VH-VL binders against p39960r1967to2165. Designs and how they scored, part 2

Target 1, 199 residues: p39960r1967to2165
Amino acid sequence: VPLEDVCERENTLIPTIVVKLLEEIELRGLDEVGLYRIPGSIGSINALKNAFDEEGATDNSFTLEDDRWFEVNAIAGCFKMYLRELPDSLFSHAMVNDFTDLAIKYKAHAMVNEEYKRMMNELLQKLPTCYYQTLKRIVFHLNKVHQHVVNNKMDASNLAIVFSMSFINQEDLANSMGSRLGAVQTILQDFIKNPNDYF

## First folded at step 1 (VH-VL)

Design D8 (framework fv_disitamab)
Fold by ESMFold2-Fast, scan of step 1:
Structure D8 (fold): chain C 199 residues (1-199), chain A 121 residues (1-121), chain B 105 residues (1-105)
Amino acid sequence: as target 1 above (199 residues)
Amino acid sequence: EVQLVQSGAEVKKPGATVKISCKVSGYSFTSYWIHWVQQAPGKGLEWMGRIDPSDSYTNYNQKFKDKATITADKSTDTAYMELSSLRSEDTAVYFCARQGYDILTGYEDYWGQGTLVTVSS
Amino acid sequence: DIQMTQSPSSVSASVGDRVTITCRASQGISSYLAWYQQKPGKAPKLLIYAASTLQSGVPSRFSGSGSGTDFTLTISSLQPEDFATYYCQQYDSYTFGGGTKVEIK
């Protein structure tokens, strides 16, 4: 289901499932070695997804502090699966070329740092509100994971690799012969290390 | 502790190729750009280029784009700088250095010890 | 490209002296300027970044100032270990200044 439709139905700026999954990881998962890289049990991931569908993500009584969800990597895996199943990527199909072209131009020294950050902020402001708010929440979450790198071994570069496919869909990647994937990774690594420059 | 350790001095003949290494420890290799800087004998510092080890993307100083090739090997946490078609003017100390600050632009916060390359006339 | 003009090329000074080194960019670089110290036979060491921010572990006698095109490194009271060559660098697109050798008078 499209991200905009979820936010409209729930009357929220960020899908409740995203908020609940990220809050639980922030509560007890930030020091998990290989967080987001080590796969969770597929059975636990599917069980958690079904619980959100059946027990209601917006229900205040629904809790992730249940022995059924003891595996932090299953919570992380559920979040990654949710992003993967979105019909459109987080940069959107319509804007991904604008984001990646900007990063490619900057990496080629075809623009100065101040201009790059200004133009990146302009592009971010063109995203639909629910996309912008969801991206902001995810970026600050990943920044917290990055801050715990001594314990979890997952820095901004590792996180950018893991999440890059959530920001560019397979069709857009194929149309660029894969050249834009590196640009997405560069953008994400910068967002994760310097979130206050952009959000 | 952050360390960048470079390979030892090289003596080469004109026309040869040399490849010097920069092995990193004490931090995540893929999280920081690695820069290469040339210093000719008795001269100042000149920026050659940099590499993002996460995707091997490179930027070069136009002066060095046809002379130097910068690469990175994630499996060994090592960056490399290769000089082709060596001439006497390539005699210099070559430094690798880590980029601090953000991943798009930044100063060099930790440096390797330098590698002297001497090209025999 | 951005040219960095550093002056003077050398300065003779005594321990306790105030030393001032200037760096000028051919175009505006905001505060994207770093200062490095290099001793003979050694790698450069970062002293200052963002024009005026002192790197951790660097003595407080070192200070940087300026923005835009004109920048200054000051050593308020020169110590024996400060005799070295100093370089500015703009890190918007990476150009070093020509260096300033601070030598014993």
Scores: ipSAE 0.005, ipTM 0.577, lowest interface PAE 10.1, mean pLDDT 86

Design D9 (framework fv_disitamab)
Fold by ESMFold2-Fast, scan of step 1:
Structure D9 (fold): chain C 199 residues (1-199), chain A 119 residues (1-119), chain B 105 residues (1-105)
Amino acid sequence: as target 1 above (199 residues)
Amino acid sequence: EVQLVQSGAEVKKPGATVKISCKVSGYSFTSYWIHWVQQAPGKGLEWMGRIDPSDSYTNYNQKFKDKATITADKSTDTAYMELSSLRSEDTAVYFCARSTVTTYYFDYWGQGTLVTVSS
Amino acid sequence: DIQMTQSPSSVSASVGDRVTITCRASQGISSYLAWYQQKPGKAPKLLIYAASTLQSGVPSRFSGSGSGTDFTLTISSLQPEDFATYYCQQYDSYTFGGGTKVEIK
């Protein structure tokens, strides 16, 4: 289901499944070595995703503090799978080229840092509200993971690599012959390290 | 279109080190995981480990973690597996295989590399 | 770790025969089970994934079934090119069964 349809159906700015998964990781998973890197059990990941579909993400009785979901890597894996399966990525199909072109130009030292940040902020403000709010929530979550790097071994660079394929859809990646993946990594690393410069 | 091409057969003496290559083509090297699988003569398949070529992160089967080292070179689209302190029991065919980062089964395999450890 | 027990270890069959191979997991693996065919001197080839989904280009005489702990691979009418060794694999954490050699009777 498209992100905007989920948010409209639930009357939320961020899908409830995203909020519940991120809150559970923040509660008990921030010090997990290799968080988001170690894939978790595919069986547990799909069981969890199906439980959200069957029990309902907005059901007050549905809780992730259940023995069925004790493996935090399955919760992390479910979140990554949810992002990957979105029909449109969080940079959106309409704007992903604008985001990645900006990062490519910055990496080539063709613009100064202050100009890059100003233009990036302008692009972020053009995202639909639910995309912007969901991206903001995810970035602040990943910043928390980054802050626990001493214990979890996942810094902003590691997280940007792990999440890059979740922020550009297959169609947009194929249209660029894969050349824009590095740009996505550059953007995500900067967002994770410096979230208050952008959100 | 998709191909995984492994280096040729090796004959090594006990105590030696061997490094096997797996060169990929027909797809984006950094978008798929590369796995290594051991098959001893007349025996079955045993998973050794995998690498994510995008950042060289590795996971190993506990049995092989002190024996095998898996690496990847993005500039040449090539994955490697190195076996140290070779013993006769390391004599086997070694296969590389790819998986997606989301579905994990092995859809394409290399042709295999025979490593013989003998005096 | 998850252990995969495959049976039989070998079966003698004739062209046209129905062949059934079984695979048992030591714990539930849902449908995260693949079947591979290996001919002598060659790499394994993916036949089936998700317990029952046929890989593109694989003949329809191959079918898979099962979920949880018990799985089967069936060849409905054995052809000369099907004499090979077959392996199951759970891909939750990558354990293979011991293999089943399908040989000429």
Scores: ipSAE 0.000, ipTM 0.440, lowest interface PAE 16.9, mean pLDDT 85

Design F1 (framework fv_fasinumab)
Fold by ESMFold2-Fast, scan of step 1:
Structure F1 (fold): chain C 199 residues (1-199), chain A 121 residues (1-121), chain B 107 residues (1-107)
Amino acid sequence: as target 1 above (199 residues)
Amino acid sequence: QVQLVQSGAEVKKPGASVKVSCKVSGYTLTELSIHWVRQAPGKGLEWMGGFDPEDGETIYAQKFQGRVTMTEDTSTDTAYMELTSLRSEDTAVYYCATLYYDSSGYYFDYWGQGTLVTVSS
Amino acid sequence: DIQMTQSPSSLSASAGDRVTITCRASQGIRNDLGWYQQKPGKAPKRLIYAASSLQSGVPSRFSGSGSGTEFTLTISSLQPEDLASYYCLQYNSYPLTFGQGTKVEIK
């Protein structure tokens, strides 16, 4: 289901599933070694995903602080799976080339850091509100994970690698023969390290 | 940032054993699926074995079964490959590498710098 | 074990030439195939994963195609820095197996 349709259906700026999963990780999972890298049980991930489809969408009493969901890596895996399965990535199909072209030029030293940040902010402001708010929430969450790197071993670079495939859809990745994946990693790493420069 | 740093070159006699180390820098070893690949001088790449995270087991290529042991020391984030009963044909550069790609979207491809093991009489 | 056979074992071409290397699996491996470049004295570097996906930072002149048992790596316009040995790797099942390699030389 498209992100805008989820937000409209739920009458919210950020999908409820995203908010609940990230809040639970922030509550008890930030020091988990290999958070987002170590896979959770596929059975637990699927069970949690099904629970959100059946219980979480309409029931405010639905909670992840339940013995069924004690495995933090299953919660993290559910979140990654949700992002990967979005019909359109958070950079949007319409703008992903603009985002990645900007990062490619920056990596080639074709522009200074201040100009890159200015142009990146301009692109972010063109995102639909639901995309922008969801991306902002995710970036600040990943920044918190990065800040716990001493315990979890997942710094901004590691997180950017893990999440890069979730921010470019299969069609756009195939059309570029994978060349834009590194650009996505560059963007995400910078967002995670310096979220206040962009949000 | 993942870096794999291997121990230095070794010279061994036939029948001896060699233990090559691979230190993981910037990560916790338990997060990685470490594989070992060797290359004899002027020859191609040969997979020796590695950790399969899906089953939680280390798998060895048939050719090395019984002679190779791959272990990990999580306290020092170091992986080891020990090869016993060395022969002159074991002279090669030995690499540790992450060759793991899983269905959840992980796609790591990091290589150590290589360790030359020379077996000579 | 899955056997990986590369063709040709070596080739020599001029800068700007289109170069194609083929890799054949002894049984179906879906798209679980990677291509690696190894320059003299260096560790290998992945160019392609999932048969056709270009690894981050790899020049767009490299491309991969194929599925099942027949795969190709293409260099659309050979550059001097492309002098290297190229290897395919199947990761469909254990044990992992490499092709025997293709040595690319520039005339």
Scores: ipSAE 0.000, ipTM 0.430, lowest interface PAE 14.8, mean pLDDT 82

Design F10 (framework fv_fasinumab)
Fold by ESMFold2-Fast, scan of step 1:
Structure F10 (fold): chain C 199 residues (1-199), chain A 121 residues (1-121), chain B 107 residues (1-107)
Amino acid sequence: as target 1 above (199 residues)
Amino acid sequence: QVQLVQSGAEVKKPGASVKVSCKVSGYTLTDLSIHWVRQAPGKGLEWMGGFDPEYGETIYAQKFQGRVTMTEDTSTDTAYMELTSLRSEDTAVYYCATVSYGDYLGWFDPWGQGTLVTVSS
Amino acid sequence: DIQMTQSPSSLSASAGDRVTITCRASQGIRNYLGWYQQKPGKAPKRLIYAASSLQSGVPSRFSGSGSGTEFTLTISSLQPEDLASYYCLQHNTYPYTFGQGTKVEIK
């Protein structure tokens, strides 16, 4: 299902599943060693995803404080799988080249300055509202994970690697032979370390 | 253009281990995932495993779980596949292949030239 | 595990013939399917990705179609250099699985 359709159906700015999964990780998972890198059981991840659909997980009465979901890595894996299954990436097919071209240009000149940040903010503001708000929520969540790096061993670089594929669709990299993937990782590292510069 | 160059042919005794290398050139290993596929003489292709950056882990086919280890040395842009407790049935050409997750998950291209591993007494 | 079944296992055809190879998945794999060509003594080479997209540099006589569980690779006008084994690969679900292969020979 498209992200915009989910937000419209739920009358929300961010899909309820995203909010609930990230809140649960922030509640009890931030110190988990290898969070987002060490996977949960695929069976547990699929079971949780099905529970969101079948048990009315978009309803606030559905809770992740259930012994079925004690494994934090299953909650984290469910979130990653949800992003993977979105029909369009978080930078969107329409705008991913603009984001990555900006990063490539400034990387070539060894500059990340006020002009780059201004242009990046302008691109972010052109995203559909649901995409912008979802991206913002995810970035601030990953910043919290990064802040717990002493305990979880997942810094901004590690997180950028594991989440980069959620920000660029598979089609958009074929033409570039994967060169845009590095640009996405560079953008994400900066977002995770400095979210207030962009959101 | 990405190129994968594998180590040379190996002859091993049953019970030994083999470690095949795959050197990546023309691109950075950190931007790619390497998967391993083998082909027994006169048989088809069999997927063994590979690193999935989305899951943040190396996934192994059940048949090889516990006997295979896939590692990467990013400082030398070299991937390795080590198979232990070799049997005659492990005689095969072993291929590394690039999986670019930017081109769709699991698309294999290019491939290394292959490494023939012969297990015989 | 998802089983990939190819048909036929082998075929012989004349230059200029239209050749079709079918690949069936035991469960839905969307368009997460590639077709690979392997010439004798060589590593495989990708021909088709995303079920129907032609790999850059591959001759236009090769085409792919299908979605879900039924897929076909078509060679519209077989050439002598097409002598090879052809494999489909699903990459929708781990473990990734190949079809058993189709050997194409020229008469």
Scores: ipSAE 0.000, ipTM 0.432, lowest interface PAE 16.3, mean pLDDT 81

Design F11 (framework fv_fasinumab)
Fold by ESMFold2-Fast, scan of step 1:
Structure F11 (fold): chain C 199 residues (1-199), chain A 123 residues (1-123), chain B 107 residues (1-107)
Amino acid sequence: as target 1 above (199 residues)
Amino acid sequence: QVQLVQSGAEVKKPGASVKVSCKVSGYTLTDLSIHWVRQAPGKGLEWMGGFDPEYGETIYAQKFQGRVTMTEDTSTDTAYMELTSLRSEDTAVYYCATAPRYYDILTGYLDYWGQGTLVTVSS
Amino acid sequence: DIQMTQSPSSLSASAGDRVTITCRASQGIRNYLGWYQQKPGKAPKRLIYAASSLQSGVPSRFSGSGSGTEFTLTISSLQPEDLASYYCLQHNTYPYTFGQGTKVEIK
């Protein structure tokens, strides 16, 4: 299901499944060693995904503070799976080339840092509202994970690697022969490390 | 860059077990997802299972569930595939193959392959 | 399980010919498809990933196309060293499944 359709259906700016999963990780998972790198049990991930579909993500009675969801890495895995299964990535198919071209120019030293940040902010403001708000929520969440690196061993660089494939779809990756993946990693690492420069 | 070197050919009797090894060099094992594929003589390729880094579990094809175990020893960068209760139809070349663990978590591609290990099951 | 069906099962062509091999998935797999070449007595080698991306070091005469359920591998100018079996692999859904293979012979 498209992200815009989910937000419209739920009358929200961010899908409730994203909010609930990230809030639970922030509540009890920020110090988990290898968070997002050490995957959860596939059985637990599938059970959680099914529970969201059957019990209702927007239902206030549905809670992740349940013994069934004890494994934090299953909650993290469910979140990653949700992003992977989006029909359109969070940079959007329409704009991902603009985002990655900008990062490629910056990495080639074809522009100064101040110009890069200004142009990146302009691109972010062109995203549909639900994409922007969802991306912002995710970036601040990953910044919190990064802040707990002493305990969890997951810094901004590690998180950017783990999440890079969730921000570019296979079609866009294939059309560039994989050359844009490094650009996505550069963008995500900067977002995670310096979120207030962009959101 | 990445090289996978497998253990040598094995001859086993029906009912025995075999454990094939796959030594990784050029990368650390923790940066790769190891999958196992077999090929019976004159037949096509058959996926047996592999480690899914996004889900944190080794996934086995249902046909082999209960008879196959895939393990890893990170201290020696070696992956193992053990198949039990061998039958004559298990005679095949067994391959290990890799996908990047964290650089391509959405695809699970089989990028590099070992040379293969012939396992012959005969009475 | 997703069934992968290849056509043809075998073909014989002359050097310089354009060869096409098709692969059909029993359900949608997006572009999560790879093509593999296996020369006699050797391990398989990946030629194409993400349905249409050429693997580094693979000659440009190989190309892939398609998405969803219909996929094609094309060899634009067949060479003698291309004598091999070719397999498609879907990696969209577990279990991963290969096509039956297409044997390519040079006449």
Scores: ipSAE 0.000, ipTM 0.457, lowest interface PAE 11.9, mean pLDDT 83

Design F2 (framework fv_fasinumab)
Fold by ESMFold2-Fast, scan of step 1:
Structure F2 (fold): chain C 199 residues (1-199), chain A 121 residues (1-121), chain B 107 residues (1-107)
Amino acid sequence: as target 1 above (199 residues)
Amino acid sequence: QVQLVQSGAEVKKPGASVKVSCKVSGYTLTELSIHWVRQAPGKGLEWMGGFDPEDGETIYAQKFQGRVTMTEDTSTDTAYMELTSLRSEDTAVYYCATGIYDYVWGSFDYWGQGTLVTVSS
Amino acid sequence: DIQMTQSPSSLSASAGDRVTITCRASQGIRNDLGWYQQKPGKAPKRLIYAASSLQSGVPSRFSGSGSGTEFTLTISSLQPEDLASYYCLQYNSYPLTFGQGTKVEIK
């Protein structure tokens, strides 16, 4: 289901499943070694995904503080799976080339840092509201993971690598022969390290 | 798409050294975890070493420690594997491999074409 | 080191047959296991990651199952193009270790 349709159906700015998964990781998973890199049990990930579908993400009585969901890496894996299965990525297929072209120019030193940040902010403001709010929530979450790097071993660079595929869809990746994936990583690493410069 | 292109076949004498290259395209080398795997003729796959993102350092299999060195030249997007004190038992196809997604440190969805190293007297 | 044992070492089957290859770890590796296909003269290709996740572009006749120490790769309807050697790889602990391989031949 498209992100806009989920937010409209739930009457929310951010999908409830995203909020619940990220809040649970922030509650008990920030110090997990290899968080987001070390895979969770596929059985547990699928069971959790099915539970959200069956029991309802918006049901206030549905809680992740349940023995069924003790494995933090399964919660993290469920979140990554949710992002990967979105019909359109969070940079959107309509704008991903604008985002990645900007990062490519910056990496080539074809623009100064202040100009890059200004133009990046302009692009972010053009995203649909639900995409912007969801991206913002995710970025601040990943910044918290980065802040716990001493314990979890996942800095902004590691997180950018493991999440890059979630921010560019298969069509856009194929069209760029993979070159834009590096640009996505550059953008995400900067967002994770410096979220207040962009959100 | 990510492509890994390796240097050509080498023939070496026992006691010599060999340095195999792996050129990365479609992705930035500094953002990848490059690993090296070899395969002797008619034998299975053997992991030699690779980048460990948990420590930010390269790890070598104990069998090769002291004889293997894995390096990267970010200016040319090329990774290298150098093996010294070659023996006939080192005759093998050497592969570079990487994953760029969730299991980058140990799950390889991209492989080089392989480099045959023959050690003969 | 974690030892990975595959069985059988080789098999010969007909097109359309169901083929099963097993991999056993000497200690628990959770679901940190991948399956790789290597066709003659070619580099390996990943089929399965995280024990049961199918790699994009890989035919649905391939499936993986298991966790902990016992793992299985299944080909539900063998095709001539599946003639290859198959390897499991554990990535739970360094050093990374492969199984010894299973050679699949088509009758």
Scores: ipSAE 0.000, ipTM 0.449, lowest interface PAE 11.9, mean pLDDT 83

Design F3 (framework fv_fasinumab)
Fold by ESMFold2-Fast, scan of step 1:
Structure F3 (fold): chain C 199 residues (1-199), chain A 121 residues (1-121), chain B 107 residues (1-107)
Amino acid sequence: as target 1 above (199 residues)
Amino acid sequence: QVQLVQSGAEVKKPGASVKVSCKVSGYTLTELSIHWVRQAPGKGLEWMGGFDPEDGETIYAQKFQGRVTMTEDTSTDTAYMELTSLRSEDTAVYYCATSPLYGSGSYFDYWGQGTLVTVSS
Amino acid sequence: DIQMTQSPSSLSASAGDRVTITCRASQGIRNDLGWYQQKPGKAPKRLIYAASSLQSGVPSRFSGSGSGTEFTLTISSLQPEDLASYYCLQYNSYPLTFGQGTKVEIK
């Protein structure tokens, strides 16, 4: 289900599943070694996904403080799976080329840092509100993970790599023969290290 | 924990081919850049090639161009390195190693245990 | 191709000694340099990335410094378990190239 439809259905700016998963990781998972790199049990990930879909997980009675969800890597895996299964990525199909072209020009030293940041902010403001708010929430979450790198071993570079495939859909990746994946990583790494420059 | 498990030792005649496997466990192969490094007995480490995610292509060291092929089977989380037209100087331990995708400033954070390939007449 | 030259080729030192290994690139590689430890009969293990960033789980006695063309790996207080060969790797450009290695023995 498209991100805009989820937000409309729930009357929210950010999908409830995203908020609940990220809050739980922030509560007890920030120091987990290899967070987001080490996969959780596939069975636990699928069970958690099904619980959100079928047990009415958007109401106040559903809680991740349940012994069924003790594995932090399963919560993290569920979040990554949710992002990958979005029909349209958070950069959107319509704008992913604009985002990646900007990063490519910046890496080729065709513009200075101040110009790049200004243009990036302009692109971010063109995203639909639910995409922007969801991206902002995720970026600040990943910044918190990055801040705990001494314990979790996942810095901004590692996180950008792990999440890059979740921010460009299969169609856009295939159309570029994978060449734009590095640009996505550059964008995400910068967002994670310097979130206040963009959000 | 992330583990790279390689296939067992091989003994080949000159002119034969060898295909070494590297099975990834603990996460999915699609999230990794796999590289291959070899080490002749008593010698240093030599990079053979690996996936370059910036270009979306596998790149090989010039010395091995035309003789080496590196492939992946994502359904089994297994990477392969095939070396053809084997010579005695190809006798070495062959390692697979993972890298965060290109541009991260971080290479070879996990290594397989190595596969000894002996080429003798 | 970028050539990586290590010095010394080998050294013998006592427990507690400070050991320094140097790696020189034939051209500028910024901080795109890693250091790897290989114990006898084992696969290599990464110690340092980005010239000076310590790999998680690696003892703090290991440190890396340098940028551009000259880099050093320092072991501030050598331990018996540090018996190994040490390699630098440049990953600034393809082909990736390793130094020739430095063998560290403990007396």
Scores: ipSAE 0.000, ipTM 0.433, lowest interface PAE 15.7, mean pLDDT 83

Design F4 (framework fv_fasinumab)
Fold by ESMFold2-Fast, scan of step 1:
Structure F4 (fold): chain C 199 residues (1-199), chain A 121 residues (1-121), chain B 107 residues (1-107)
Amino acid sequence: as target 1 above (199 residues)
Amino acid sequence: QVQLVQSGAEVKKPGASVKVSCKVSGYTLTELSIHWVRQAPGKGLEWMGGFDPEDGETIYAQKFQGRVTMTEDTSTDTAYMELTSLRSEDTAVYYCATVRYSSSWYNFDYWGQGTLVTVSS
Amino acid sequence: DIQMTQSPSSLSASAGDRVTITCRASQGIRNDLGWYQQKPGKAPKRLIYAASSLQSGVPSRFSGSGSGTEFTLTISSLQPEDLASYYCLQYNSYPLTFGQGTKVEIK
């Protein structure tokens, strides 16, 4: 389902499933070694996804503090799966080339850091509100994971690599023959390290 | 651009072991699911095993159980496939590949150039 | 294990001909099927993924169709450069399994 349709249906700026999954990880998963790199059981991930679909993610009684969801990596895996299954990525199909072209120019030393940040902020402000708010929530969440790197061993670079394919659709990746994946990693690493420069 | 570069051809005697490498460039190994496929001379493609990103485990085809080990060295972005107790039937070109098996977990497909392993006395 | 059966095992056609290769799965695999082209002495190259999605850079004369258990690869106007072996691969469940291959020759 398209992200904006989910937010409209739920009357929210960020999908409820995203909020609930990230809050649970922030509650008990930030120190998990290999968080987001070590996959959860596919059976647990699918069971959790089905529970959100069938038991009502927006229902106040639905909780991740259930023993069924004890495996933190299954919660993390469910979140990654949700992002990958979005019909349009959080950079949006319409703008992903603008985002990645900017990062490519920056990596080639064709612009200074101050110019890069200014232009990146201009692109972020062009995103639909639900995309922007969801991206912001995810970036600050990943920054918290990065802050716990001593315990979890997942710094901003590791997280950018793990999440890069969740922020570019297969169609956009195929069109570039994978060449833009490194650009996505550069963008995400910078967002995770310096979220207040962008949000 | 993603590129998989494999080690060179090997000639082994029956009973020996061979370890083929697959170096990933243009992208990082940690985000790819590396699989191994072999092709005996004049025969079709045969899947041997690979990393399942959905479960985080390496899965081997039953035919190779106990003889094959697939490992990865993230520090050098290199995947390895070691086959032990070689037989003449193991003579084949061995390929590493980023085989697609789920749109949610795996986005695209690339192949190494192949490594010819000849097992003869 | 899911068995993948291709037909025909080989075919010979003229340039400009429409060529169809069929792949049948022994059980339902949804659209988790890819088609691969292998030219002599070279590694396989993916042509189609998700049963019907054309790989970037592959000529539009190649197309895939089907779902469940019956799949087809079509070359709408065969070119001399298409001389190769073609393989289907199911990636619905482990172990991953290839079809036996179809060798395409130009008359």
Scores: ipSAE 0.000, ipTM 0.425, lowest interface PAE 17.6, mean pLDDT 82

